# VH-VL binders against q54fm4, part 9

Target 1, 189 residues: q54fm4
Amino acid sequence: MSTAPSPTITSPTQTSPVVINKSLICQDSTVSNGVQIAIGTVLHPRSSIIISEGAGPIIIGENNIIEELVQIVNKSPEPMIIGSNNLFEVGSYIECKSIGNGNVFEPKCKILKNTIIKDQCSIGAGCIVSEDKICENNTIIAQTQNSQIQTTSTLPYDHHSSIHMTHLELLHKSIPLFHTIKKTPILEK
Short names: E, the ipSAE of ESMFold2; O, the ipSAE of OpenDDE; V2, 0.75 times the mean of E and O plus 0.25 times the DockQ between their complexes.

## First folded at step 7 (VH-VL; framework fv_daratumumab)

Design t5 (at its last look DockQ between E and O 0.60; V2 from the best seeds 0.00; counts 0 for: pae E 12.8 > 2)
Fold by ESMFold2, look of step 7:
Structure t5 (fold): chain C 189 residues (1-189), chain A 122 residues (1-122), chain B 107 residues (1-107)
Amino acid sequence: as target 1 above (189 residues)
Amino acid sequence: EVQLLESGGGLVQPGGSLRLSCAVSGFTFSNYAMSWVRQAPGKGLEWVSAISGSGGSTYYADSVKGRFTISRDNSKNTLYLQMNSLRAEDTAVYFCAKDLEVYFGLYGMDVWGQGTLVTVSS
Amino acid sequence: EIVLTQSPATLSLSPGERATLSCRASQSVSDYLAWYQQKPGQAPRLLIYDASNRATGIPARFSGSGSGTDFTLTISSLEPEDFAVYYCQQYDDWPLTFGQGTKVEIK
């Protein structure tokens, strides 16, 4: 009976989960004709997904988060394939051949021409994945003062996947409150 | 060109199980969400379930939650509906349907299969 | 759950007449509404998506209008093949829902 006069306010009662029934593409993002984007993927303002003249399509899977100033560019005549549940953080540059699932591309990293990134990789801020490189599952690339290093995690990033979906749900709820969203059909076909 | 073909319907007793299949062709299956929609004899349309292109997200009508499981095998271009604990009210023609537009999630269903009849009767 | 209420239940008209079908949503669905046609023994066919956009291959006599809660499908001049049941469907929120249908039949 000697409790403090002002108890801590508890978190609000859990509400119904947000429904992810669309992609969420901010109006001031840039998306070329020939880009396909699947359900749940979020494009933040000033992001761009560009097909260069003569280049093949870009196909982007579900539930990706593409942050501000991210550039995804296909300059190859062959299709660029990006899987699901990837996080592309602010200012990253992507010119891959393919990217799998559940990867994190930290701010301002560069994924160069004809690279293959498989699943559950983490590419550190400012790191460069050189042309033609293949990053096998669970690859971690990070920057040190002297060099860029690579290591491998033997554990799946299940906690990353859970945090990713929570983040995605928040974005689908919050972004439409503060940003203008592109309406369908925005791209030709 | 785009084709959807349902199979696996039939007569089953209450409490029984059935698995429906939908074979697809003519589009990049893995990039599109898919739905199952049913129609009881002489009745209207009822949405049953949907699945994202990767299979990572699934959605169900309340009437089937916990009893039905939607899944897909993108390597075989096939959508599935596993139906367990079937009830008389599940009697319907079951259609598979393709989402109209990949860019903005689930929209109108632009291509439908011909349907497969499921009859749940004592 | 978003309830879609279609009216009238039955619309008896002659070929060449104008048909006007209504769909009312229990809450705003913005423009996320589709219209389907279904003939006896057939699968539904998409007519209109995003409230007003005609699907590929749909004749110009079909038009959709409305936003928010009130939507209309108009068939400007009925052809013999247009006598069917018409459904509206919303895709703004889960679960996806259909209206109960409007039957357009020959007077």
Scores: ipSAE 0.005, ipTM 0.525, lowest interface PAE 12.8, mean pLDDT 84
Fold by OpenDDE, look of step 7:
Structure t5 (fold): chain C 189 residues (1-189), chain A 122 residues (1-122), chain B 107 residues (1-107)
Amino acid sequence: as target 1 above (189 residues)
Amino acid sequence: EVQLLESGGGLVQPGGSLRLSCAVSGFTFSNYAMSWVRQAPGKGLEWVSAISGSGGSTYYADSVKGRFTISRDNSKNTLYLQMNSLRAEDTAVYFCAKDLEVYFGLYGMDVWGQGTLVTVSS
Amino acid sequence: EIVLTQSPATLSLSPGERATLSCRASQSVSDYLAWYQQKPGQAPRLLIYDASNRATGIPARFSGSGSGTDFTLTISSLEPEDFAVYYCQQYDDWPLTFGQGTKVEIK
């Protein structure tokens, strides 16, 4: 009885963890002068971060994912502050006063002027956060068949937090393979 | 003017501990990544550790990993390097250095302190 | 880690001469390369960043070139104050690494 050699399960080649050591800005993204982007943050192609004439700077934290066709615009003379670990999905429009950490902005959602999004919020696809609104921690805004609803839950954040870094690592690995990366702008002192 | 001032260096026995500080001025401290770089007597430069502006990310050379801890207090404009289990080969001038770029963390170091000497000897 | 090899180890020149320093990386570092000058008893000074950008306050006689794995620092005409040790450094990947240095000394 010839014992068939147990297939050597080739241990998946432990792909060396992708080291996130810089921001990743695609060449075909638009970034105004005065925008500050922290390490790990990714700007996909055709994304835009715009400071209007006379407006204050935009400061973006670490490890954000800004997908295609996302528009972040500051029209206020005050700085726009975006925290860390946020996901801005395709086509979202952001004109906020500030955004905290760990938020998810689903496709084509709109955050209108002077809004404050705190931490761990989820803004559903196509949803609109009205002007001057404050979204408290763990706010969920979602679109139903009949209306836009708001509730509070940690579930979206829990899901987001579990996959965000993996997603980021993948982007840092893959984007440079297919896209030209911008040189990091030197902010004039 | 941007200034970096290291302190805390001195003589320590093998296995001992030392904490270095780097006081900074002339710029928004929290907006810049910081590094420690050391230079043994008569030798070249060796990167030791780095920390992001927010302090959320830390990086270490293999030679110091598990023994050294980089940290920062942005409210005090101070960078720290806790050095434990010191070895003779850790003997060096330790420089703190500021990243050139705001937030981007590319770690081109545009400003350096004058350094502080750490001597590990029995 | 990415190993940076500088050449020559020592460059002996006279004031007014052109200095050419080489830095080779074991793998591509794109343009994430800096050059530093260090004089005895002093801290390093940034000369060039992103392979070819001159840092603020650095004289025009200093220039950097290259991309990928091969980089060059050029001093078009050496001044007496330029005799020092020069280091290249990559910041493309962790750990950050320096070359072993090139000493530019007076002939």
Scores: ipSAE 0.018, ipTM 0.613, lowest interface PAE 5.8, mean pLDDT 89
ESMFold2 (binder alone), look of step 7: mean pLDDT 92; pTM 0.946

Design t6 (at its last look DockQ between E and O 0.27; V2 from the best seeds 0.00; counts 0 for: pae E 12.0 > 2)
Fold by ESMFold2, look of step 7:
Formats: sequence, C-alpha cells, structure tokens
Structure t6 (fold): chain C 189 residues (1-189), chain A 123 residues (1-123), chain B 107 residues (1-107)
Amino acid sequence: as target 1 above (189 residues)
Amino acid sequence: EVQLLESGGGLVQPGGSLRLSCAVSGFTFSNYAMSWVRQAPGKGLEWVSAISGSGGSTYYADSVKGRFTISRDNSKNTLYLQMNSLRAEDTAVYFCAKDLEGWFGELYGMDVWGQGTLVTVSS
Amino acid sequence: EIVLTQSPATLSLSPGERATLSCRASQSVSDYLAWYQQKPGQAPRLLIYDASNRATGIPARFSGSGSGTDFTLTISSLEPEDFAVYYCQQYDDWPLTFGQGTKVEIK
C-alpha cells in the first residue's frame, strides 16, 4: 500500500535540507482534469497523466520526477495513488493501483493495472510488472537475456534520497531556462 | 453551496489536547487542499497547517510542528487537526479553509472559510 | 520564513476615496500572493490571488498589482462595506505567512 509522503521541511541543524516549494510542469505535458500533483514534482515535456472516461482521480505526491514520454493512466473507477520521491524515466507506462515512495521506473518499463509497488523498488528498463502484482519494499526487477528476474536490494535509503533531491534541485533550476512552464488552472467544485 | 463547519473547540489546560474537526459539503472534497488558520484575540491571521487533497502531503507552521497533526478522511468529508501539548499562545479562533488549489496541486489562496471554533488554553 | 510587512498599519479615509494598501515581502515571492478582507466578527474573504486576479464575486473596484517583493491592493472608490482589515498572504515558500494587516477605517 502506498505511504503518504512527508512534507518538505527546513531544519535548523548542521545541514539544511533542500526546500522545494512548487511543482514544475512543462507546457508540452498533458494532464487530465481530476489529477492532483503535490509540491516539488517535475513533469517533463511530452509526458502524460491521463484519467480515462469513467475513471477515478490520480493523486501524486511530492518531489516526483516524471520524464519525457512517460504515460500515467488510470482506467479504473478507483483512485490511483502515487507517493513521493519516485523517478519515472523516459517512456515508462504506469497503470498501477498504487505506488509508494522512492521507487525508480527505468526507461520503457510497464506497470500494469491493479499493481501495488511499495517503497524503494527498482523496475528495470523494458521490464513488465504484471497485472495484480505486489512488489514489496526494496524489490528489484531486472531483465536478463532470456527472462525477467526479481531480487531484493540492500542499498541504503539515504543515498537514494540524497541523489534524488540533488536531481530535483537541478531540474527546478534548469528547466525554466529552456522550457515554457504551465500555470495551474483553478479547480472546479 | 460550499459549507465548512468547525467543531471541537473549548477550554483546555496547558499541556492538554484537543481535536478539531471541519465537516465539508458542496464540493468534491478530495480534489482540494485544505488549511487551518488561527487568529488570537485582537491579533492577525496565522497559517497553521495544510494538507493536500489526497492527504498525501502535510505542512505545518514552525510554531506547531511536532505538536499538531493535520489529517483528513475523504470518505467522511472531514478535515481534522489534532492539537497536543497545548500552550497559552495557542489560544485563538481556528478556521478551516478550502484552498483554491490549482489542477496540478499548487496552492493559490483560501477561497472558502468556516466561521471558526474558539480554543482557549488557560488554567 | 518569508515576512510580509503591510503599510500603513491604519488607513483613515472617507467613502468615495481611493485606498492604496502596501505589502512588502522579505524576499521575492514572484506573483504568489493573495489579499483577504476581514470584517469584525467574520471569517476572512479572498479578494485577490496570484497578485492581480480577482476572486469570483469580487467587485471591480478591488485590484491587485505588483510582483517580487512589492505588492499593492487598490480600492478605487471606497464603499461603506469596505471598511475592514486587509491581509496579504504569500504561498511561494513554506511556511505560508500572512502580513500583520492594514485597518481601513472611516475618517
């Protein structure tokens, strides 16, 4: 089950955390009415977040990176819930039930309907997570020459978090220099 | 017709706890961020906390971090504020407010406010 | 945190006069600024969002301007119902903050 993200906070201690206070959504992206995207998430050009006819909302947490040609599609009447600090690399396809936090979806992987991806999972390029599958925390799915394998990661969480936040900071600084940014519309009742 | 109705205020001793509720109607609750804002007697407005439409993201003023917890139950159309370790300076009228959140989850301002509920912290 | 300083603290004017209220931010907030009106015994009412956009149902005599650090709310011709306290609020960075208020009162 997806875990709700924590907000970005400023610490007065030895090292200050990076403060991300807005989403960054490129004009060339496509986002359906009924999608909610929390602070810090970056949506690259030509990515899509689509609610199909009759489908429920899509709710996306903080500080996600959604790269070019990524498609996030809800075709279920139930809400799709995506947590925080996830990286969706170029061309990945997401039709999950829920995704937790800190996951990496490598290029052109496919996450099929009614799947549950928990936390700190890595889904390899071109890999397919079949319908109804549940990926427990720290799952790695990778492609071999003739099959798809699954194993468990032992990598430390704080290393992934640090790299992700550095990546976000770079994107928030660099993307507006080269791309037009959408201004969000006012939600209807 | 959008309506927000706060409840749960009252008199409490320092160190005590209260749970505020805000019952909402007239809009699709899960689509909108919500905030709590307080106003001490004779003073200005102070933002306290906000929560995203899904409940996935929460935000707090420094003065309440670690003591207050915002939450929501979208199935009951209700916003909550759990207030622990209350102090005299927490005495205020507490408003719930609907944020004019944009389609992409950004905050804009608070377009609909409840009438407020009074919290008094004194011995 | 971003401090919003409103001036003047009190603005004493007559009906029909033009009111100009200032809000200055301690750092740039781009155009992420709202204005609220609060009458005695009432909840605040949103007037302006994104520095210059009137909220639904707000009369045209209210206008907002500015960007970055300096913002202005203008009431072109005061009506009796406009005598109230006005607050600015930024939503560029956490925590969200309000100015201390400007009271607009009858001279």
Scores: ipSAE 0.000, ipTM 0.518, lowest interface PAE 12.0, mean pLDDT 84
Fold by OpenDDE, look of step 7:
Structure t6 (fold): chain C 189 residues (1-189), chain A 123 residues (1-123), chain B 107 residues (1-107)
Amino acid sequence: as target 1 above (189 residues)
Amino acid sequence: EVQLLESGGGLVQPGGSLRLSCAVSGFTFSNYAMSWVRQAPGKGLEWVSAISGSGGSTYYADSVKGRFTISRDNSKNTLYLQMNSLRAEDTAVYFCAKDLEGWFGELYGMDVWGQGTLVTVSS
Amino acid sequence: EIVLTQSPATLSLSPGERATLSCRASQSVSDYLAWYQQKPGQAPRLLIYDASNRATGIPARFSGSGSGTDFTLTISSLEPEDFAVYYCQQYDDWPLTFGQGTKVEIK
């Protein structure tokens, strides 16, 4: 009775830790002049970061994930400031004054003009944060069957923070394999 | 005009410590990653450490890891390198260098260098 | 770490001659390669970034080419001030690494 050789569980090839040493901007993304993006931040294909004519710069922090069809737009003469470790999911629209750190913007949500999103917030899919709104830390906006609700909790952030860097590392590893990456524009001195 | 000025170098005994500073001017300091690069006498260039514009990310050569600490004070436009447990092989001119691109920590070459400060580790 | 090997170690040429310097990487660094010039007693000066982009203020006689693992710095016609040591440097992966340098000296 020939004992079938036990399938050699090929130990997952210790994938060398992905080194994040730059931003990752896909070629088919749109980025206006005057946009500043920090190290680690990823722009997926068909994402756009747009500065309207006469508007101020857009400054984006470290390790953000900006997915497909995301639109970040500044129409204000004032700078738009986005912090670090945020996730902008597919189709989200961002026209805020500022965004802090560790926020999650679910698919097709909208952040309208003059809005301030602080830290560790979660904006649910399809939700709309109205103009001039201030979302305090740990704000959760979610869509129910009948209405949009707002509450406060750290649970979404805890989940986000536990997986965000892993997600980022994966993106830095995988995206260049499938997409052409833009050269980083030189900022005018 | 962009200027970088290193200071803090000198003679130190093995096992000793030094803190280097790099004062910068002529650009928005917080927008640029910074590096320390050293050059031993008569030798080539060796990257030592780098820090992102915000200071949120730091990187070290294996040769200095655990001994050196890079930091920055963006309010003072100053880059630092704390060097502990110094060894003879750490003897070098230490240059601070500015990243070219200015994307808050991305490195795309070093377009401006200081004149360097000499660190000599000797008994 | 990514090892950069420069060749030749020394290049002896006369003013007006063409200089060709090579930098080879142990693995692909895409186009994340810079070239520096260093004169005795001076800090390095950036010449080329992203393999082929000339830094601001760098004369047109300097050019960079290559991608992946093989890179070249060319000085089309050497000027007296071009006699120096040249270093390549990769910034594709940590740690950042430099080549050992090529000395361009007057023949």
Scores: ipSAE 0.019, ipTM 0.623, lowest interface PAE 5.9, mean pLDDT 90
ESMFold2 (binder alone), look of step 7: mean pLDDT 92; pTM 0.946

## First folded at step 8 (VH-VL; framework fv_daratumumab)

Design u1 (at its last look DockQ between E and O 0.63; V2 from the best seeds 0.00; counts 0 for: pae E 12.9 > 2)
Fold by ESMFold2, look of step 8:
Structure u1 (fold): chain C 189 residues (1-189), chain A 122 residues (1-122), chain B 107 residues (1-107)
Amino acid sequence: as target 1 above (189 residues)
Amino acid sequence: EVQLLESGGGLVQPGGSLRLSCAVSGFTFSNYAMSWVRQAPGKGLEWVSAISGSGGSTYYADSVKGRFTISRDNSKNTLYLQMNSLRAEDTAVYFCAKDLEGWRGLYGMDVWGQGTLVTVSS
Amino acid sequence: EIVLTQSPATLSLSPGERATLSCRASQSVSDYLAWYQQKPGQAPRLLIYDASNRATGIPARFSGSGSGTDFTLTISSLEPEDFAVYYCQQYDDWPLTFGQGTKVEIK
């Protein structure tokens, strides 16, 4: 979270239960009617999740981190499905068909329409995933001096999952201290 | 319209096992967190367990941790509670309950089943 | 865990009277507090969520107030069907917890 401090991590072993009991949606984020966001997902200030006119719903799974100025936009009549434990860093743009689990979208990357991102992918800062592309599990896309390369990660998801959950837990504790959280009544559409 | 139907309760010896089921209809099951809540005869309500809409996150009261397992099958619209190593103090009516709003987290329980009685007695 | 303490334990009133039920949390739960009504042999019924919002179909005579640690359920004019046990429940932190209940009984 670029606008708020994070507490210091004091225990690497997680000796107490992980407690994440709700989504956190900052007041100054934008979320269209028809967006579904599961428990644990955090929306930072000035992030946007937009359903274009005539488009299908956006369904977002658990424990995602959506940073400032991230835009997730569905312009397709088909549902957009985003899984769990993904990190969308500042200013990334997402117009996928689907995203799986445990992916990292580094700052200002662009995920173009009808793409499928599976699990444990890392999309480097400023990189573009072209329309209709399918990124299989463990794909790394990185930017070098005006060129973009693709390779495969050798790191298993488990090495990154602990860091992600620790980060998420700290956000759930810290964000309410520095930002106003949206309250959305059950009956609001 | 929305309907929750528990089943699987009964009489069991201490140390035994039971599996409770909760069949759901009238809403998109996979979008909602679900809870089990129990009530011992003549006593108040005790939250037992909860599970996220996808089933990816599970939560338990300390009194049942390690003995009970919550699960769901979203393709069959069914919530489960596997209860192992049952004790006399687990004797209660067990309710399944639907979270009010599933997309933002847990906000309380707006629809409850009728409950199913579990009796643990020697 | 967050302990919710309800008072009074029993409230003996007549139809038409005002009922005031209290719920105190051991730490702040912000406004993440619900109220339920339960009649013997029945499942609980959600009355109030987020401290002050009436659930669908709940009559206007039920109102909730409070934030942080101190919460109140008010029934402005008791009807015969309102004699029941009332529970508060917090959903700010795991584990979810209920108060011990306040019985509202006919005098």
Scores: ipSAE 0.000, ipTM 0.542, lowest interface PAE 12.9, mean pLDDT 85
Fold by OpenDDE, look of step 8:
Structure u1 (fold): chain C 189 residues (1-189), chain A 122 residues (1-122), chain B 107 residues (1-107)
Amino acid sequence: as target 1 above (189 residues)
Amino acid sequence: EVQLLESGGGLVQPGGSLRLSCAVSGFTFSNYAMSWVRQAPGKGLEWVSAISGSGGSTYYADSVKGRFTISRDNSKNTLYLQMNSLRAEDTAVYFCAKDLEGWRGLYGMDVWGQGTLVTVSS
Amino acid sequence: EIVLTQSPATLSLSPGERATLSCRASQSVSDYLAWYQQKPGQAPRLLIYDASNRATGIPARFSGSGSGTDFTLTISSLEPEDFAVYYCQQYDDWPLTFGQGTKVEIK
């Protein structure tokens, strides 16, 4: 069990820009063999990326944020492909065929098997995307008092991108101060 | 077996252009970041450029920014380096190198090609 | 940029002797430090990654240690094929940088 390092008191005003040049995987995250994670992607503590027995690999793109208690699971013999710049918030469950770019998965939402999420989608907290569903670009799924609704976003892509990058920079700066980071395993050749 | 093979090197005049290629085999190309590293005659190693597995992120040394462009074609298992406005100081053996880990962007280097010589001279 | 300074510039030893090579970083690179071996006319070969992990196929006589700013490559007993130039390289921050190299030559 990796013990979190003692927090280091750092000056609040760092004048130097944070350079994102690697993935950031906390020691207490769980990552199966066969998972690929691209540069910039962050795995928070107690997150899990799991390949079931006999299932295909999981390939995760760049600059994703995977928060605490997130579960990404592949049970299919086919690869699970996740693009870049996605935010998976606390407790979300992901069992999809593929996810594109710039999506937000709010807390405790569920993406069920064979689902395809394209680009710039938002899945609301606690919402469920049913099996075999295809969410087209800019799809918003939200929970109202009476029902789960679906609509289309009119927000420009650039808005999400700038906020996401700021979030990433902060995480790459802050997480190593409070958490032990695991080294990425080298796959046997 | 992982193999990297550079090509495209040669003699070029100052201000000229050259395009290097690196053909790869023996691994899933798109799952690994790649780098170009050069070595001037009798000198040490100098990192030139890197590209993420997906190709979405590119990085350059200050010495080549604005002049060199790294790219990749994952369907062809080929890495490229477009070199423009070449200078005498760009004379070197250029190596392509594979990321040492299967995480598509750590930019250590576990496998190197044999290199291709670029000579910039009038 | 992070400057890596290797020492000594040249190390003259005999086969069977212990070689100790140093690499010092201008700032902390954690353990994101690699060691390479290069022989004349050949491409570099990875020896050590993450400061202390031996790459696949590398003999046990090679070992790496250190973290932060000070790193060491040790060859416990030099073999004739170990006479070469050795480079350290950091991958903690951009740009990626190499040390200037240490030449291990036969005495």
Scores: ipSAE 0.013, ipTM 0.594, lowest interface PAE 9.0, mean pLDDT 88
ESMFold2 (binder alone), look of step 8: mean pLDDT 92; pTM 0.945

Design u2 (at its last look DockQ between E and O 0.35; V2 from the best seeds 0.00; counts 0 for: pae E 12.6 > 2)
Fold by ESMFold2, look of step 8:
Order: sequence, then structure tokens, then C-alpha cells
Structure u2 (fold): chain C 189 residues (1-189), chain A 122 residues (1-122), chain B 107 residues (1-107)
Amino acid sequence: as target 1 above (189 residues)
Amino acid sequence: EVQLLESGGGLVQPGGSLRLSCAVSGFTFSNYAMSWVRQAPGKGLEWVSAISGSGGSTYYADSVKGRFTISRDNSKNTLYLQMNSLRAEDTAVYFCAKDLEGWTSLYGMDVWGQGTLVTVSS
Amino acid sequence: EIVLTQSPATLSLSPGERATLSCRASQSVSDYLAWYQQKPGQAPRLLIYDASNRATGIPARFSGSGSGTDFTLTISSLEPEDFAVYYCQQYDDWPLTFGQGTKVEIK
């Protein structure tokens, strides 16, 4: 069961590679007490993550991108669990029960109460995921004219992951140049 | 009180395997990234590996990449390090350490275990 | 890999004196730099994170400063318990790396 020797790694020459080892929370964002945000996640200015009175915590995984005016709100007493590598584009509204990994929520889409979004889903701009809906892996929901259409993605997860990580690396390099960053909460003792 | 207790160290032959465990208590384990750090006798500190709170992201020093595997079982509050293809230069005290920040980043290791000795010798 | 070089290797001082320890990074690490204290046979103890913030329970005599590539740990007035080895560590880029240590010993 011996591990093979490490492969020789060759990559293109890059002038300023960025390794993602921190979250970036812009000062002009709103985050309730009880929200947990893991490494690599970026909150853009004017985004908000809100726990309503009497609601359970919000747990957000790694390497998510949360753009401006995104609202993530838990009004349920149950925990809201959001996985990793998700992209929440400008103005999307999220009131889910849970979201898995590698999903894209295009601008101004709405993810309503008690929904479950699994992995590798794409929710089109302005689309609404109705209360209690379960979107299985690789679901695409899109808006055409007056119709909301649901199909299944044929793109592999690894392709999406590569593009997402490149985007995330650029944000980790660029955002501190233009915005003031909140420091991570300090353990008091 | 936050406590980290390493176990599983011992004497092993070159090429052998060993699994280290770190039992944690006094904090919500799943909220925190964890690291393994080692120190060879009479030498300085060397970071070995880290794992995110969920276990979804793992990181390794080049010296152990491909031979060591970090993992965690959040339901058992236990961090693991599987060490394969051990070499003499892996001889060290191995510490588990909790990252300072539970929310967003690796910021330094605020709580350390007392360490477990791994000796690789024939 | 980011190399951290600490100086001096050994600092021989008496109780009550000021200790100044240096850590230099091979490339900018912004303020993502921690300092640890380690006594023989013990685990390291976090003193400073983010270059200048004291960890919980660390006395005010410990202070950190610097950013980018040059960092300093200052102990304003050495106490008997402060004679130990001190390490800096960066967490800006993988792999995480430690300096080689500065031993602060009694003169």
C-alpha cells in the first residue's frame, strides 16, 4: 500500500501566484453573530449573512464567492449549511436549508425556504427555486422568456472547480488592494 | 478547557507505517482547522500538514506529500495522521495543533498537544 | 516556499533586560506572521498572531511589530520564565513555515 513517489510537477511560469489560505471579509459587509465562515471564502462589500431572531446558525464552507448585495438569511430554527466552492452572484437571495458544493447562483436568483441544493447545480439569473424544492446534483435551472426550464448539466465537476479556483485566486490578490478587510474574530480568553 | 492529546507514536522500521491520533475536547472541533507539526530531536519546528474544519481541504509539506494523509472524524472529535513509507528523517515529536480562528482562516496555532514521539530506526 | 530567517541565533540576557528578536521573510507575508515560545520538553505556546496581536493570556511585556518581510518580537523586561526558544511562523502561503528559532538564555 506504499504511496508512489511524488510526481514531477510542471506548471507555466506565473509572476504572482496566490495560495488561498484565508477568508476575505470586506469591512462593508454584514455578518450576524453565530455565522461560521471557513477558509478561502470571500464576502464582497454590501453582502449580508443574517441570522434572524430565534433562528439557527449559518455554517458556510470553504472557497465560496459571495458577491455584492447577496443576502443569505436563516429564519429557521434549524442550522443552515452551505458547502464549499459555491458562487453567489450579485443580488442573489438565499434562504435555503442546505446548499452543497460547486454550485452557481446567478444574479438576483432566489433560493427560498427549506430548499436543498445539492452539488454542481446552476441557478440562472432571476430564477426562483420554490420552497421545499430539492435540486439534485447537476441540475440547471434557467429562465427563457416567460418559462423556467430545468435540465441536467453535462460538464464535469473538475472543469467548474478549475475556473472557480482561478477566480478565487484573483479575488484574494485583488480585493485587499481596493477594500478594507475585516479581521477574523479573535478567540477571547 | 481546550485539550489536545496525541497518541500512536512509537518505534517503526524504515518503510513502515504508523497512524497518529489526536483526541480533542473543550471546543467545537468541526469549526477549526487543525495542523500536525513535528520537531526532530534538538531541532526546530516543521509544519507537516493541515486540514480544514470540514475535512474538505488538506495541505501537506513537500517533505511528506504523497506519503502522509491527514484526516479527521468530527463525530469522534479525533484528528489523524496516516504516515506511510517512513524514513529516518521522519523521526520527531509530532504535535497536533488547533488553529486560532474557528471561522475563516489559518492564523496560527493557539492550542497544542504535548506531542507523541515517532522513531524510525531499524 | 517562504524562508524565515531569525536573528540572532542566541540572545544572552539577564532578567529585567529588553529582548529584541528579528524574523525576516524571503518574500512579503503581509502581516500573516505568528510568534511562539517553547521551553525544553514542552509544546510551543502562541504569543503573537497577525504580526502584532497578543494571543489570549499573553502578558503585555510581549509585543510584535513589522509587516511585509521584517518582523520583530520585543520582550520589554525579561522575567525568569521568558528564557526559552522563540519561533516565528508565516501563514501567508503554503507550505506553512517556521523560522529556525532564537534561544533567549540567561547570561
Scores: ipSAE 0.000, ipTM 0.527, lowest interface PAE 12.6, mean pLDDT 84
Fold by OpenDDE, look of step 8:
Structure u2 (fold): chain C 189 residues (1-189), chain A 122 residues (1-122), chain B 107 residues (1-107)
Amino acid sequence: as target 1 above (189 residues)
Amino acid sequence: EVQLLESGGGLVQPGGSLRLSCAVSGFTFSNYAMSWVRQAPGKGLEWVSAISGSGGSTYYADSVKGRFTISRDNSKNTLYLQMNSLRAEDTAVYFCAKDLEGWTSLYGMDVWGQGTLVTVSS
Amino acid sequence: EIVLTQSPATLSLSPGERATLSCRASQSVSDYLAWYQQKPGQAPRLLIYDASNRATGIPARFSGSGSGTDFTLTISSLEPEDFAVYYCQQYDDWPLTFGQGTKVEIK
């Protein structure tokens, strides 16, 4: 039972700029040995990054946001590679070969086995990307009343990037106030 | 075996420029942040600059901001430090250093090169 | 910036003796502290990371302890090759900073 740490009453007027200088891993997240996480990446409570028995490592890039109840799982003997600046929202399930940069995975979406998500894609809430699917850059998958549809985004990358960075800064500031953070693990050789 | 090899050091006049290189081998370069650390003759260690594995994030000491630029070419397994507007106080042995193993971009240094000497003098 | 102050500046000991080195931070750095050894004319070598973890290949006689603002590097029994300068370094906040170093020399 993850005992929620008592909120630290800190003065709201933090005038100092938030410096993102490390990964932020909550204590009640689950991370397998063999996982690599780069600077800036945030793992919310009850998120999980799991390497199955006999599977390859999981490498996660910079400044990713992995929200509550997200499951990233590698079952393949090959490495799973996730790029940078991705948002994995609550309850999303990720079992992919690779993910590029600047993607958004909305709540409870599912990325199934051996999929490749390139850059700046958006997977809508509850949507399912089938096995072996390749999502090209700027792919949008959304759910309508009757079907799942796919289209291409015309939004510039810069817009998403600025919002994402703001989100990261907020999380790096707020999460430590309410959650215990794990010690940064180092793999022993 | 992890190896780091610095090059590009030498004698330069004040106001001059120099570009240092660090060739790396024995590990997946793009998975690790890298740093430059310098040491003036007979002095202690001073962190200079750091760069994330992807190169998307760079960090500098106040003493070198606006003058030095850290970069990397992951396809060439090479780290760079472009030094402009050099000053006498920049005289030092410059080390490239690899970030710690396990988690990436921790900004501890588990492997160091042998360093390259930069001398700024008139 | 976070200032790291090491003490003593110089530690004179004989082989076989216990060495205790201190590193104090101006503010809490949690356990984001490393210790390095540097011999003359050589690059620094990582000894300890995260305040208490020995780096790969580091002998058991080296140990680190502490958290927050006060840290200690201990060499249980000095070997001849241990006479060197030792630096602490924090990576909790930017800029990264080193202590001024402690020289362990032969008495």
Scores: ipSAE 0.019, ipTM 0.595, lowest interface PAE 7.4, mean pLDDT 88
ESMFold2 (binder alone), look of step 8: mean pLDDT 92; pTM 0.945

